# Designs tried in a protein design chat: VH-VL binders against Very-long-chain (3R)-3-hydroxyacyl-CoA dehydratase 3 (HACD3). Part 10

Target 1, 90 residues: Very-long-chain (3R)-3-hydroxyacyl-CoA dehydratase 3 (HACD3), of Bos taurus (Bovine) (a7yy55r5to94)
Amino acid sequence: VLTPHVYWAQRHHELYLRVELSDVQNPAISITENVLHFKAQGHGAKGDNVYEFHLEFLDLVKPEPVYKLTQRQVNITVQKKESQWWERLT

## First folded at step 4 (VH-VL)

Design s22 (from b11 with heavy chain E99P, light chain E33D; framework fv_bepranemab)
Fold by ESMFold2-Fast, scan of step 4:
Structure s22 (fold): chain C 90 residues (1-90), chain A 121 residues (1-121), chain B 112 residues (1-112)
Amino acid sequence: as target 1 above (90 residues)
Amino acid sequence: EVQLQESGPGLVKPSETLSLTCTVSGGSISDYYWAWIRQPPGKGLEWMGYIYTSGSTNYNTAVQSRVTISVDTSKNQFSLKLSSVTAADTAVYYCARSPWDYGGNSYFDYWGQGTMVTVSS
Amino acid sequence: DIVMTQTPLSLSVTPGQPASISCRSSQSLEYSDGKTYLEWYLQKPGQSPQLLIYEVSNRFSGVPDRFSGSGSGTDFTLKISRVEAEDVGVYYCMQGIHLPYTFGQGTKLEIK
């Protein structure tokens, strides 16, 4: 129910997401049916809580995102199915 | 404001692994792409690869089997390891920053001063 | 890989005169967003490369307006309207559309 702030960037072959959430533990990050599912316990705008969001991509992406936790962020990379600039993320 | 500084051994023997580190100051390492570019003496520039903080990497196919780039956000550093070095790997190695941008810009806006690596027995 | 070819490889210019450097790519640098991913870098003697121009014609912050970039598709030009002593160095074009990113061979600019 609680959603973190999410920012994005792109290259011709990849999408990059920055989730503003600190002290993250046991994140669940997956892509199913072209939808990114994110759920994690961490420190966000509403304190220590479970934060969750779902994001349906504008165009096709490959499954199996890559991610890394830092002290203040969860950084995610998703591969585009086709090398094409995206006007929007969703 | 943003500064990048390379550090490494200077001399590496053939067949060994070269390890270089880039220290970032004046900005967060988590918000950008970070690259390694090298320049053999008297020659041009060759892009080696880049990393995003997620751990996602892209490498030049010419060195792909020998190169690894990693990032350490706690130290605000990223590193290059190049295995099985030969005299052809003798070069000045630069680290550089690329914007993290919705527009997809790929330019390198800030560069380190470079560190000379000589591969010799 | 995209091959970037610069001409000339060396250029000597009298101070105050214009200079022009050409860069050609083996395939188009235009992406589906309508942008063209061509950059120009200057490496002054003993220094690191520095960004001059990105996306063909956009000057990076602090770059004097006597530098201009133009071109489209596979054919690009960097112009210096009035060469100054501080412009001495090697100029490189780079494509940032396809991996691996590739540079031209470089053009050395000297003052006569």
Scores: ipSAE 0.086, ipTM 0.764, lowest interface PAE 5.2, mean pLDDT 89

Design s24 (framework fv_bepranemab)
Fold by ESMFold2-Fast, scan of step 4:
Structure s24 (fold): chain C 90 residues (1-90), chain A 120 residues (1-120), chain B 112 residues (1-112)
Amino acid sequence: as target 1 above (90 residues)
Amino acid sequence: EVQLQESGPGLVKPSETLSLTCTVSGGSISDYYWAWIRQPPGKGLEWMGYIYTSGSTNYNTAVQSRVTISVDTSKNQFSLKLSSVTAADTAVYYCARSEWDYGGNYFDYWGQGTMVTVSS
Amino acid sequence: DIVMTQTPLSLSVTPGQPASISCRSSQSLEYSEGKTYLEWYLQKPGQSPQLLIYEVSNRFSGVPDRFSGSGSGTDFTLKISRVEAEDVGVYYCMQGIHLPYTFGQGTKLEIK
């Protein structure tokens, strides 16, 4: 399974994921209260391929992700179920 | 050029529900957050809440129990409903587009605002 | 909630002179990757607010280069190098990172 480079940041109420994939048009993103699955065709570290990853969040999230595509990345915002600072993502 | 325009009643009676609609033209409503901000006469700005095209919302805790924001992507519109209004809800109501980057938000385009008076 | 405090609340400037407005947040606005979501808006008389500066120092499209923003942590400044008549209005700072988003009280800029 080819995995893209993924970075994260947070605020008390939200999590932010930056997926380093270019030329992505319609990613498949699914989310539950504690797991996010990502799969997309795009250009990453190993060229043009299907890239995917999944992660289990440290705590509960709302299953309503939003994302924005840019030329070089996919930005995903996820709302925390409880507003709090997380020591780590997973 | 993206333009936003508010519409709704200029006068609402106390205890009733205020309903406002923002129409977006010159661009797609998709891939942005859309916000409502109000300004009571002679006072400053208060953010009320936002919605993303998916239906994801966040509200100011000061109005959270009374406010609902919804989006209709087929009409390029989003709306605000504020229940149980009082004289304190008298304000100019603005809709705005929220551009975002890595979780931070800023309001790059604003509607002209619509004055709402709560009075019997 | 984060409280945004502006000083001064009003100032009068002779055309061509500089103006400076300060904004202080009750808590640090610095978060991941060194980004800080502090914005400045101008509301001209009878008009809607308009974005001037975002992410502390980035000028929005069409904003003249006489406007500049700076600061970090809890202390931020908006500077106008040479005030023009078109710059009159109320300036607001805002933090766009912690919910609920909050604005300062506003600073009224007038021409002498």
Scores: ipSAE 0.006, ipTM 0.651, lowest interface PAE 10.6, mean pLDDT 86

Design s27 (framework fv_bepranemab)
Fold by ESMFold2-Fast, scan of step 4:
Structure s27 (fold): chain C 90 residues (1-90), chain A 122 residues (1-122), chain B 112 residues (1-112)
Amino acid sequence: as target 1 above (90 residues)
Amino acid sequence: EVQLQESGPGLVKPSETLSLTCTVSGGSISDYYWAWIRQPPGKGLEWMGYIYTSGSTNYNTAVQSRVTISVDTSKNQFSLKLSSVTAADTAVYYCARSEWDYGGNSDAFDIWGQGTMVTVSS
Amino acid sequence: DIVMTQTPLSLSVTPGQPASISCRSSQSLEYSEGKTYLEWYLQKPGQSPQLLIYEVSNRFSGVPDRFSGSGSGTDFTLKISRVEAEDVGVYYCMQGIHLPYTFGQGTKLEIK
């Protein structure tokens, strides 16, 4: 399983995930209140391949992700269930 | 209109670190990729790297061990640091913008700064 | 790294005549269905590069229709139907699909 590089940032109400994977089309992004699963065809560190990752959030989130595709990356915005600053993503 | 302006020293001594800043005016730095591209005298263009406003970077492997690009959204600026410079780093350095939307129209560098000449010499 | 090779390296054209510049990549630039990230830039004397064409054949805003791009796979062409004095400069192709992004070595267009 090939894993892309993923970076994160946050606000009190939101989490931002940046998946370093270029030219992604139709990513499969599923989210529950505590787990995000990502799978997509794209160009990453190991070339053109299927990249996949799972992460279990430190705290609960709303299962309503929004993502934006750019040529270079997939940007995912996730709403926190409770507004608070997280010490870590997982 | 959006404009980019490079600034930094015109002369850097060998082995020192080159630091350049690009100031974005006429528009927000947010939600764009920002790149540094250089051109040695009499040669072609070389892409050095890019940064997105979240801080995510990618670098040309030829300079990867020496280059750092950073962004300061509060100042509407992004910068390049290139360590351990040699005469081979003498070039005009350009900053440039690249924009995408969900439709993926283009990855092109649509706005460029005027360029700043950096000479590496003792 | 993908190597971008331009031909010719230099050409002189009489005003009003057509010009053609070729760009070849060492690997296919076709990534996703229908998408090819090949761009053309013009650098006029003493100026920064400016975008002319993106995704092989799309003219950037404000670029005259006498400029056209074509090609697929590894072979691309920039054509100027009727060269004007303001077209003088160095033309570069670039691939924006694989990291690191790479430019061709440039083609210098001069007026006779």
Scores: ipSAE 0.006, ipTM 0.611, lowest interface PAE 11.6, mean pLDDT 84

Design s3 (from b10 with heavy chain I34W A35S, light chain E33D; framework fv_bepranemab)
Fold by ESMFold2-Fast, scan of step 4:
Structure s3 (fold): chain C 90 residues (1-90), chain A 121 residues (1-121), chain B 112 residues (1-112)
Amino acid sequence: as target 1 above (90 residues)
Amino acid sequence: EVQLQESGPGLVKPSETLSLTCTVSGGSISDYYWSWIRQPPGKGLEWMGTIYTSGSTNYNTAVQSRVTISVDTSKNQFSLKLSSVTAADTAVYYCARSEWDYGGNSYFDYWGQGTMVTVSS
Amino acid sequence: DIVMTQTPLSLSVTPGQPASISCRSSQSLEYSDGKTYLEWYLQKPGQSPQLLIYEVSNRFSGVPDRFSGSGSGTDFTLKISRVEAEDVGVYYCMQGIHLPYTFGQGTKLEIK
């Protein structure tokens, strides 16, 4: 499967994922068993294609991600279950 | 345009619970962060806490044992309860929205007009 | 908690002259995403605070270009190039990086 470039950042209460895919319209984004599942049609490093990844978080998160679309990226916000600084995403 | 309006009792007796409501109009309450900030007379601003519409909250350590913030998306409202009030809780209470930017929550972009709460017997 | 210190606490300015307010944080406000979470707010007499500047130097919608923000790390400045009567009020800096979010003590701007 094709995997998009993903960057992350955080605050004590939240994780932010920036998925580098342009022209995304209807991404499938869900969290099950502390794993984020992403699948979308968009333009990435390998051109126009379906891009997919999964990511198991270092610590517990709430299961309801929020996302915002821009022309160049998909921004995903995930709530941490416990407010704390994470040394790594996974 | 998004507008925020606080409502509350105005006067609260010491040891009682203060309850305030913020009504959001001109936009959806969903997918934003909503905060309470207070200002005692003649003093500066103090952030009380923030809620996301999923119910996730963060509170200022100074008040976290006494404060509860909740959201009611069906009414487009969020509220603050502050228990065991004292004269030190006398302040103007503001509700505010935090805009979600491309990397997360960034700033308080819209504020209510504020509601004065006096704690007195 | 991050402590935000403003200087001066008050200043009086003749209309049309510039004003400058400094804000210093006890720790760096730069985040792992490369952004710096420093904001400036103005509270006019009898009114609620209003956002002037976010992320150090970005003017919020409707804010006149006579307002500018600058700085990095722990040292930030708000400048008003030509003060007008409507600019009277208390200016607050704020950090939005670490909980609890904290404000400076405020700087009162008065017209001479």
Scores: ipSAE 0.006, ipTM 0.615, lowest interface PAE 11.0, mean pLDDT 85

Design s30 (from b11 with heavy chain D101T; framework fv_bepranemab)
Fold by ESMFold2-Fast, scan of step 4:
Structure s30 (fold): chain C 90 residues (1-90), chain A 121 residues (1-121), chain B 112 residues (1-112)
Amino acid sequence: as target 1 above (90 residues)
Amino acid sequence: EVQLQESGPGLVKPSETLSLTCTVSGGSISDYYWAWIRQPPGKGLEWMGYIYTSGSTNYNTAVQSRVTISVDTSKNQFSLKLSSVTAADTAVYYCARSEWTYGGNSYFDYWGQGTMVTVSS
Amino acid sequence: DIVMTQTPLSLSVTPGQPASISCRSSQSLEYSEGKTYLEWYLQKPGQSPQLLIYEVSNRFSGVPDRFSGSGSGTDFTLKISRVEAEDVGVYYCMQGIHLPYTFGQGTKLEIK
């Protein structure tokens, strides 16, 4: 399984994930209140391939992710179920 | 040039549901956050909530039990429904756009002209 | 909720003179990446609010350079170097770091 590089940031109410993967079309993103699964075809560290990952979040989230594609990244926003600062992502 | 235009009834009776629509022209509704902000006569601004075009929403806790925001990308519109209205809901209602970026952006770069809603019998 | 407090609530300025408006937040507006989510809006009489400044000090497109923002943590200032008649209106600061987003009470600027 090829895993892309993923970075994160947060506000009290939101999590932001930046997936370093170029030329992505139609990523498959599934989410529950504690797990996010990502799968997409794109260009990453191992070339043009299918890349995937999953995260088990530190605390609960709303199962309604938002994403935006750029030429070099997939940016994902996830709403926290409770507004609070997280010490860790997972 | 992006333009936002609010529409809906100017008068709503107490206990009824207020329904407003914002029509976006001059640009796509996709890939932005869309918000409702209100202003009671002679008072300041109060953020009510926002929606991203995927349907993801967040609401001000002060109104969250009464408010619903929805989006219709095929019509380039988004809407606000506020149930069980009282005189305290009398205000000018604005729709506004916010750009989505990594790490979030809360600034509102384009606003509608506002629509006055009076809650009265 | 984060409370935003503006001072003064009103001021009158002679054209060409500077004006300064302060905004204080009840909690720090600093984000973990070093960004601070503090905006300034102007509402001219009979008009909708318009964005002047975002992230403390960045002027929005088309905003004259006589407007400047500064500050950090909980204390922020909007300055107008030379007030013009078109600057009349109510100025609002806003925090965008924590839900609900909150505005200051507004500062009414009038020309003498």
Scores: ipSAE 0.164, ipTM 0.782, lowest interface PAE 3.6, mean pLDDT 88

Design s31 (framework fv_bepranemab)
Fold by ESMFold2-Fast, scan of step 4:
Structure s31 (fold): chain C 90 residues (1-90), chain A 122 residues (1-122), chain B 112 residues (1-112)
Amino acid sequence: as target 1 above (90 residues)
Amino acid sequence: EVQLQESGPGLVKPSETLSLTCTVSGGSISDYYWAWIRQPPGKGLEWMGYIYTSGSTNYNTAVQSRVTISVDTSKNQFSLKLSSVTAADTAVYYCARSEWDYGGNSYYFDYWGQGTMVTVSS
Amino acid sequence: DIVMTQTPLSLSVTPGQPASISCRSSQSLEYSEGKTYLEWYLQKPGQSPQLLIYEVSNRFSGVPDRFSGSGSGTDFTLKISRVEAEDVGVYYCMQGIHLPYTFGQGTKLEIK
């Protein structure tokens, strides 16, 4: 399976994931309180392909992600279950 | 209900190119993976490759140099071309849908065509 | 490529009796945080394959509850609690995680 480049940032209440994939429509995002799975057709480091990743969060999240598509990126926002600063994403 | 139907010649001569088309009805071809699987007489199943509706493909390395899969979303069809055929390519060829939806990582084949027999002989 | 090995290659059962088919993979099929992409297909005589079980133990829509799948890692089992006449055919396991996707060699189920 091909993995896209993914970057992250945070606030006390939120996590932000930037997935570096162009021309994505209808990404498949599966989320639970502690795991996020992502799969999408798009243009990434290895060209036009299906890209997939999963990650287990350091602490619990609300299983209601919001995403925004731009031409070059998929931006995912996830709410933390408890407001706190995380030392790591996973 | 989604249905798949293969079409193409039943007989191909050695060294020629086999061309098959799968027509999808009862649902949109968009946003799914579409695959070709073959079965030589009396033997098991061999996955040949898939295409996503954007045109992205992956092929079985055993046939990668000879196989091309393409999709035509305006006709709700996808096709297989297999070049330089030999008697070893004699098989029933199936087209199939691989589910990909908001539910995530399903790579199973949920709908299959009826299969079309292709014989490679002179 | 991952090699899928089924045992037995054939079995005959009396209607109403249970049947069990094993599938072993040459490498672990565990991947994405506890997901395992192992499927079972049935090909009835003269028909196309049909999906029975996906992700080891999940029955596909319309599949009777007498079919069950289990296993983990490299060792998987398909069980039929009470074989019916309509279950005759060849059963295939498949791994759907690593390219190229690969099938077992098949197990033929016959009625005595």
Scores: ipSAE 0.005, ipTM 0.587, lowest interface PAE 14.6, mean pLDDT 84

Design s32 (from b11 with heavy chain S98D G103S S106D, light chain E33D; framework fv_bepranemab)
Fold by ESMFold2-Fast, scan of step 4:
Structure s32 (fold): chain C 90 residues (1-90), chain A 121 residues (1-121), chain B 112 residues (1-112)
Amino acid sequence: as target 1 above (90 residues)
Amino acid sequence: EVQLQESGPGLVKPSETLSLTCTVSGGSISDYYWAWIRQPPGKGLEWMGYIYTSGSTNYNTAVQSRVTISVDTSKNQFSLKLSSVTAADTAVYYCARDEWDYSGNDYFDYWGQGTMVTVSS
Amino acid sequence: DIVMTQTPLSLSVTPGQPASISCRSSQSLEYSDGKTYLEWYLQKPGQSPQLLIYEVSNRFSGVPDRFSGSGSGTDFTLKISRVEAEDVGVYYCMQGIHLPYTFGQGTKLEIK
């Protein structure tokens, strides 16, 4: 399974995930209180292919992901269940 | 605190392969993107490509068929190889860190001092 | 590829006077996350480029407040409120939204 490069950042109430995958169409993004699954067709490090990953969050999140597509990246915003600073993503 | 230093030959013959290495000190090479950017004499800046420490790369299409970037995390180094060089490849070559911060910005925050490469017979 | 166009290509300023540099992109630099991926770099004579401003208007650490960036979409401006001798060099705008990353041609700032 091909995994895209993913960067993360945070605010006290939000997590931001930047998926380095261009020309993405119709990504499948699902989220529970503690797990995010991502799968998409796009152009990444190993060319045009299906890329996927999952991650278990360090703490609880709200299961309402918002994502924005550009030609260069997929940006996913996740709301933290409790407003606090995370030492790690997972 | 983080410092980057380029090293490699100052003179390369036409048709040969240019090899440059960037040594990172004052911080870990892991979990960052690292880039090569060149500047021909009297001209502007041209991004050549980047590598993530997992080995994932992206190259400028202008040099894509000739360029290879690699990383050696055990030495805290990353390298550029550019094949089939011509006089048009004469430039100062810079290595740089491609940082992503908490606000999601993507910028080159640390640069090496640059190394001049002349392609001549 | 996104083309970045700077004007003027050179300017000479009397110390203490303001300077303004424009940068235009061939397409919008606003990402779907609402951020605009435009940066300004300064290359002093004989030195490597250094980051001045990121995300249009944010000064990088240590950059004096006489430098300011503004703009949106495709039109951006770097202003220096009171030019000092240490500001001499070539200024480059850069877009970080699409690969390949591209720079403007550069604007050379000189002291009269």
Scores: ipSAE 0.005, ipTM 0.602, lowest interface PAE 11.1, mean pLDDT 85

Design s33 (from b11 with heavy chain S98G G103A N105D; framework fv_bepranemab)
Fold by ESMFold2-Fast, scan of step 4:
Structure s33 (fold): chain C 90 residues (1-90), chain A 121 residues (1-121), chain B 112 residues (1-112)
Amino acid sequence: as target 1 above (90 residues)
Amino acid sequence: EVQLQESGPGLVKPSETLSLTCTVSGGSISDYYWAWIRQPPGKGLEWMGYIYTSGSTNYNTAVQSRVTISVDTSKNQFSLKLSSVTAADTAVYYCARGEWDYAGDSYFDYWGQGTMVTVSS
Amino acid sequence: DIVMTQTPLSLSVTPGQPASISCRSSQSLEYSEGKTYLEWYLQKPGQSPQLLIYEVSNRFSGVPDRFSGSGSGTDFTLKISRVEAEDVGVYYCMQGIHLPYTFGQGTKLEIK
């Protein structure tokens, strides 16, 4: 299983994930109130391959992710169920 | 090139539901969030809420129990429903496009012309 | 809610003179990644608001360079180096960091 490089940031009300993968089309993003699963074919650190990861969040989230594809990355926004600062992503 | 146009009734009776629609032309509604902002006569701006095309929403807590924003990608439209209206809901209602980046909230770069809604019997 | 306070609420400026508008937030607008999401909008009479400045100091496309934004933490300033007739309207600051997003009460700029 190849894991892409993933960065995160936050506001009190939402989480931002940046997945370093180029040339991604139709990523499979699955989310529940506490787990996000990502799988996509794209160009990453180990070339053209299928990349996959999952996160078990520190606290609850809304199960409705939004993503935006750019030339060099996949940006994902996830809404927190309760507005609060998180000390950790997981 | 991108244009937003509000439409809906100019007059709504107290206790009824206000329904407004914003039509987007000249661009895709994907990859952005779409917001409603209102302005009571002679007063400042109040953000109501926003929606992404995925259906994910956030609302101003002041109206959270009464507001619903929805999107219809087949019509390139998004809509606001505000229930149980009172005279305090009288305002010009604007729709706007929100641009966002990885690190969070961005800015409202395009606005509709606004539509006046009066709550009166 | 974060309260955004603008001063002055109204000012009259002779054409060609500078103008300065202050915006103060009740809480810091800076987040962990070091960015500050403070915006300035202009609403000309009878028109919808338009974006002037985003992320404290970045001019939006087409905005003249006589407009500049500055500040950090809770204290922000919009400056117009030489006011022109087309600059008449109400200026609003906005914070886009905490929900609900909040605007200042507005500053009306008039030409003498």
Scores: ipSAE 0.028, ipTM 0.724, lowest interface PAE 5.6, mean pLDDT 86

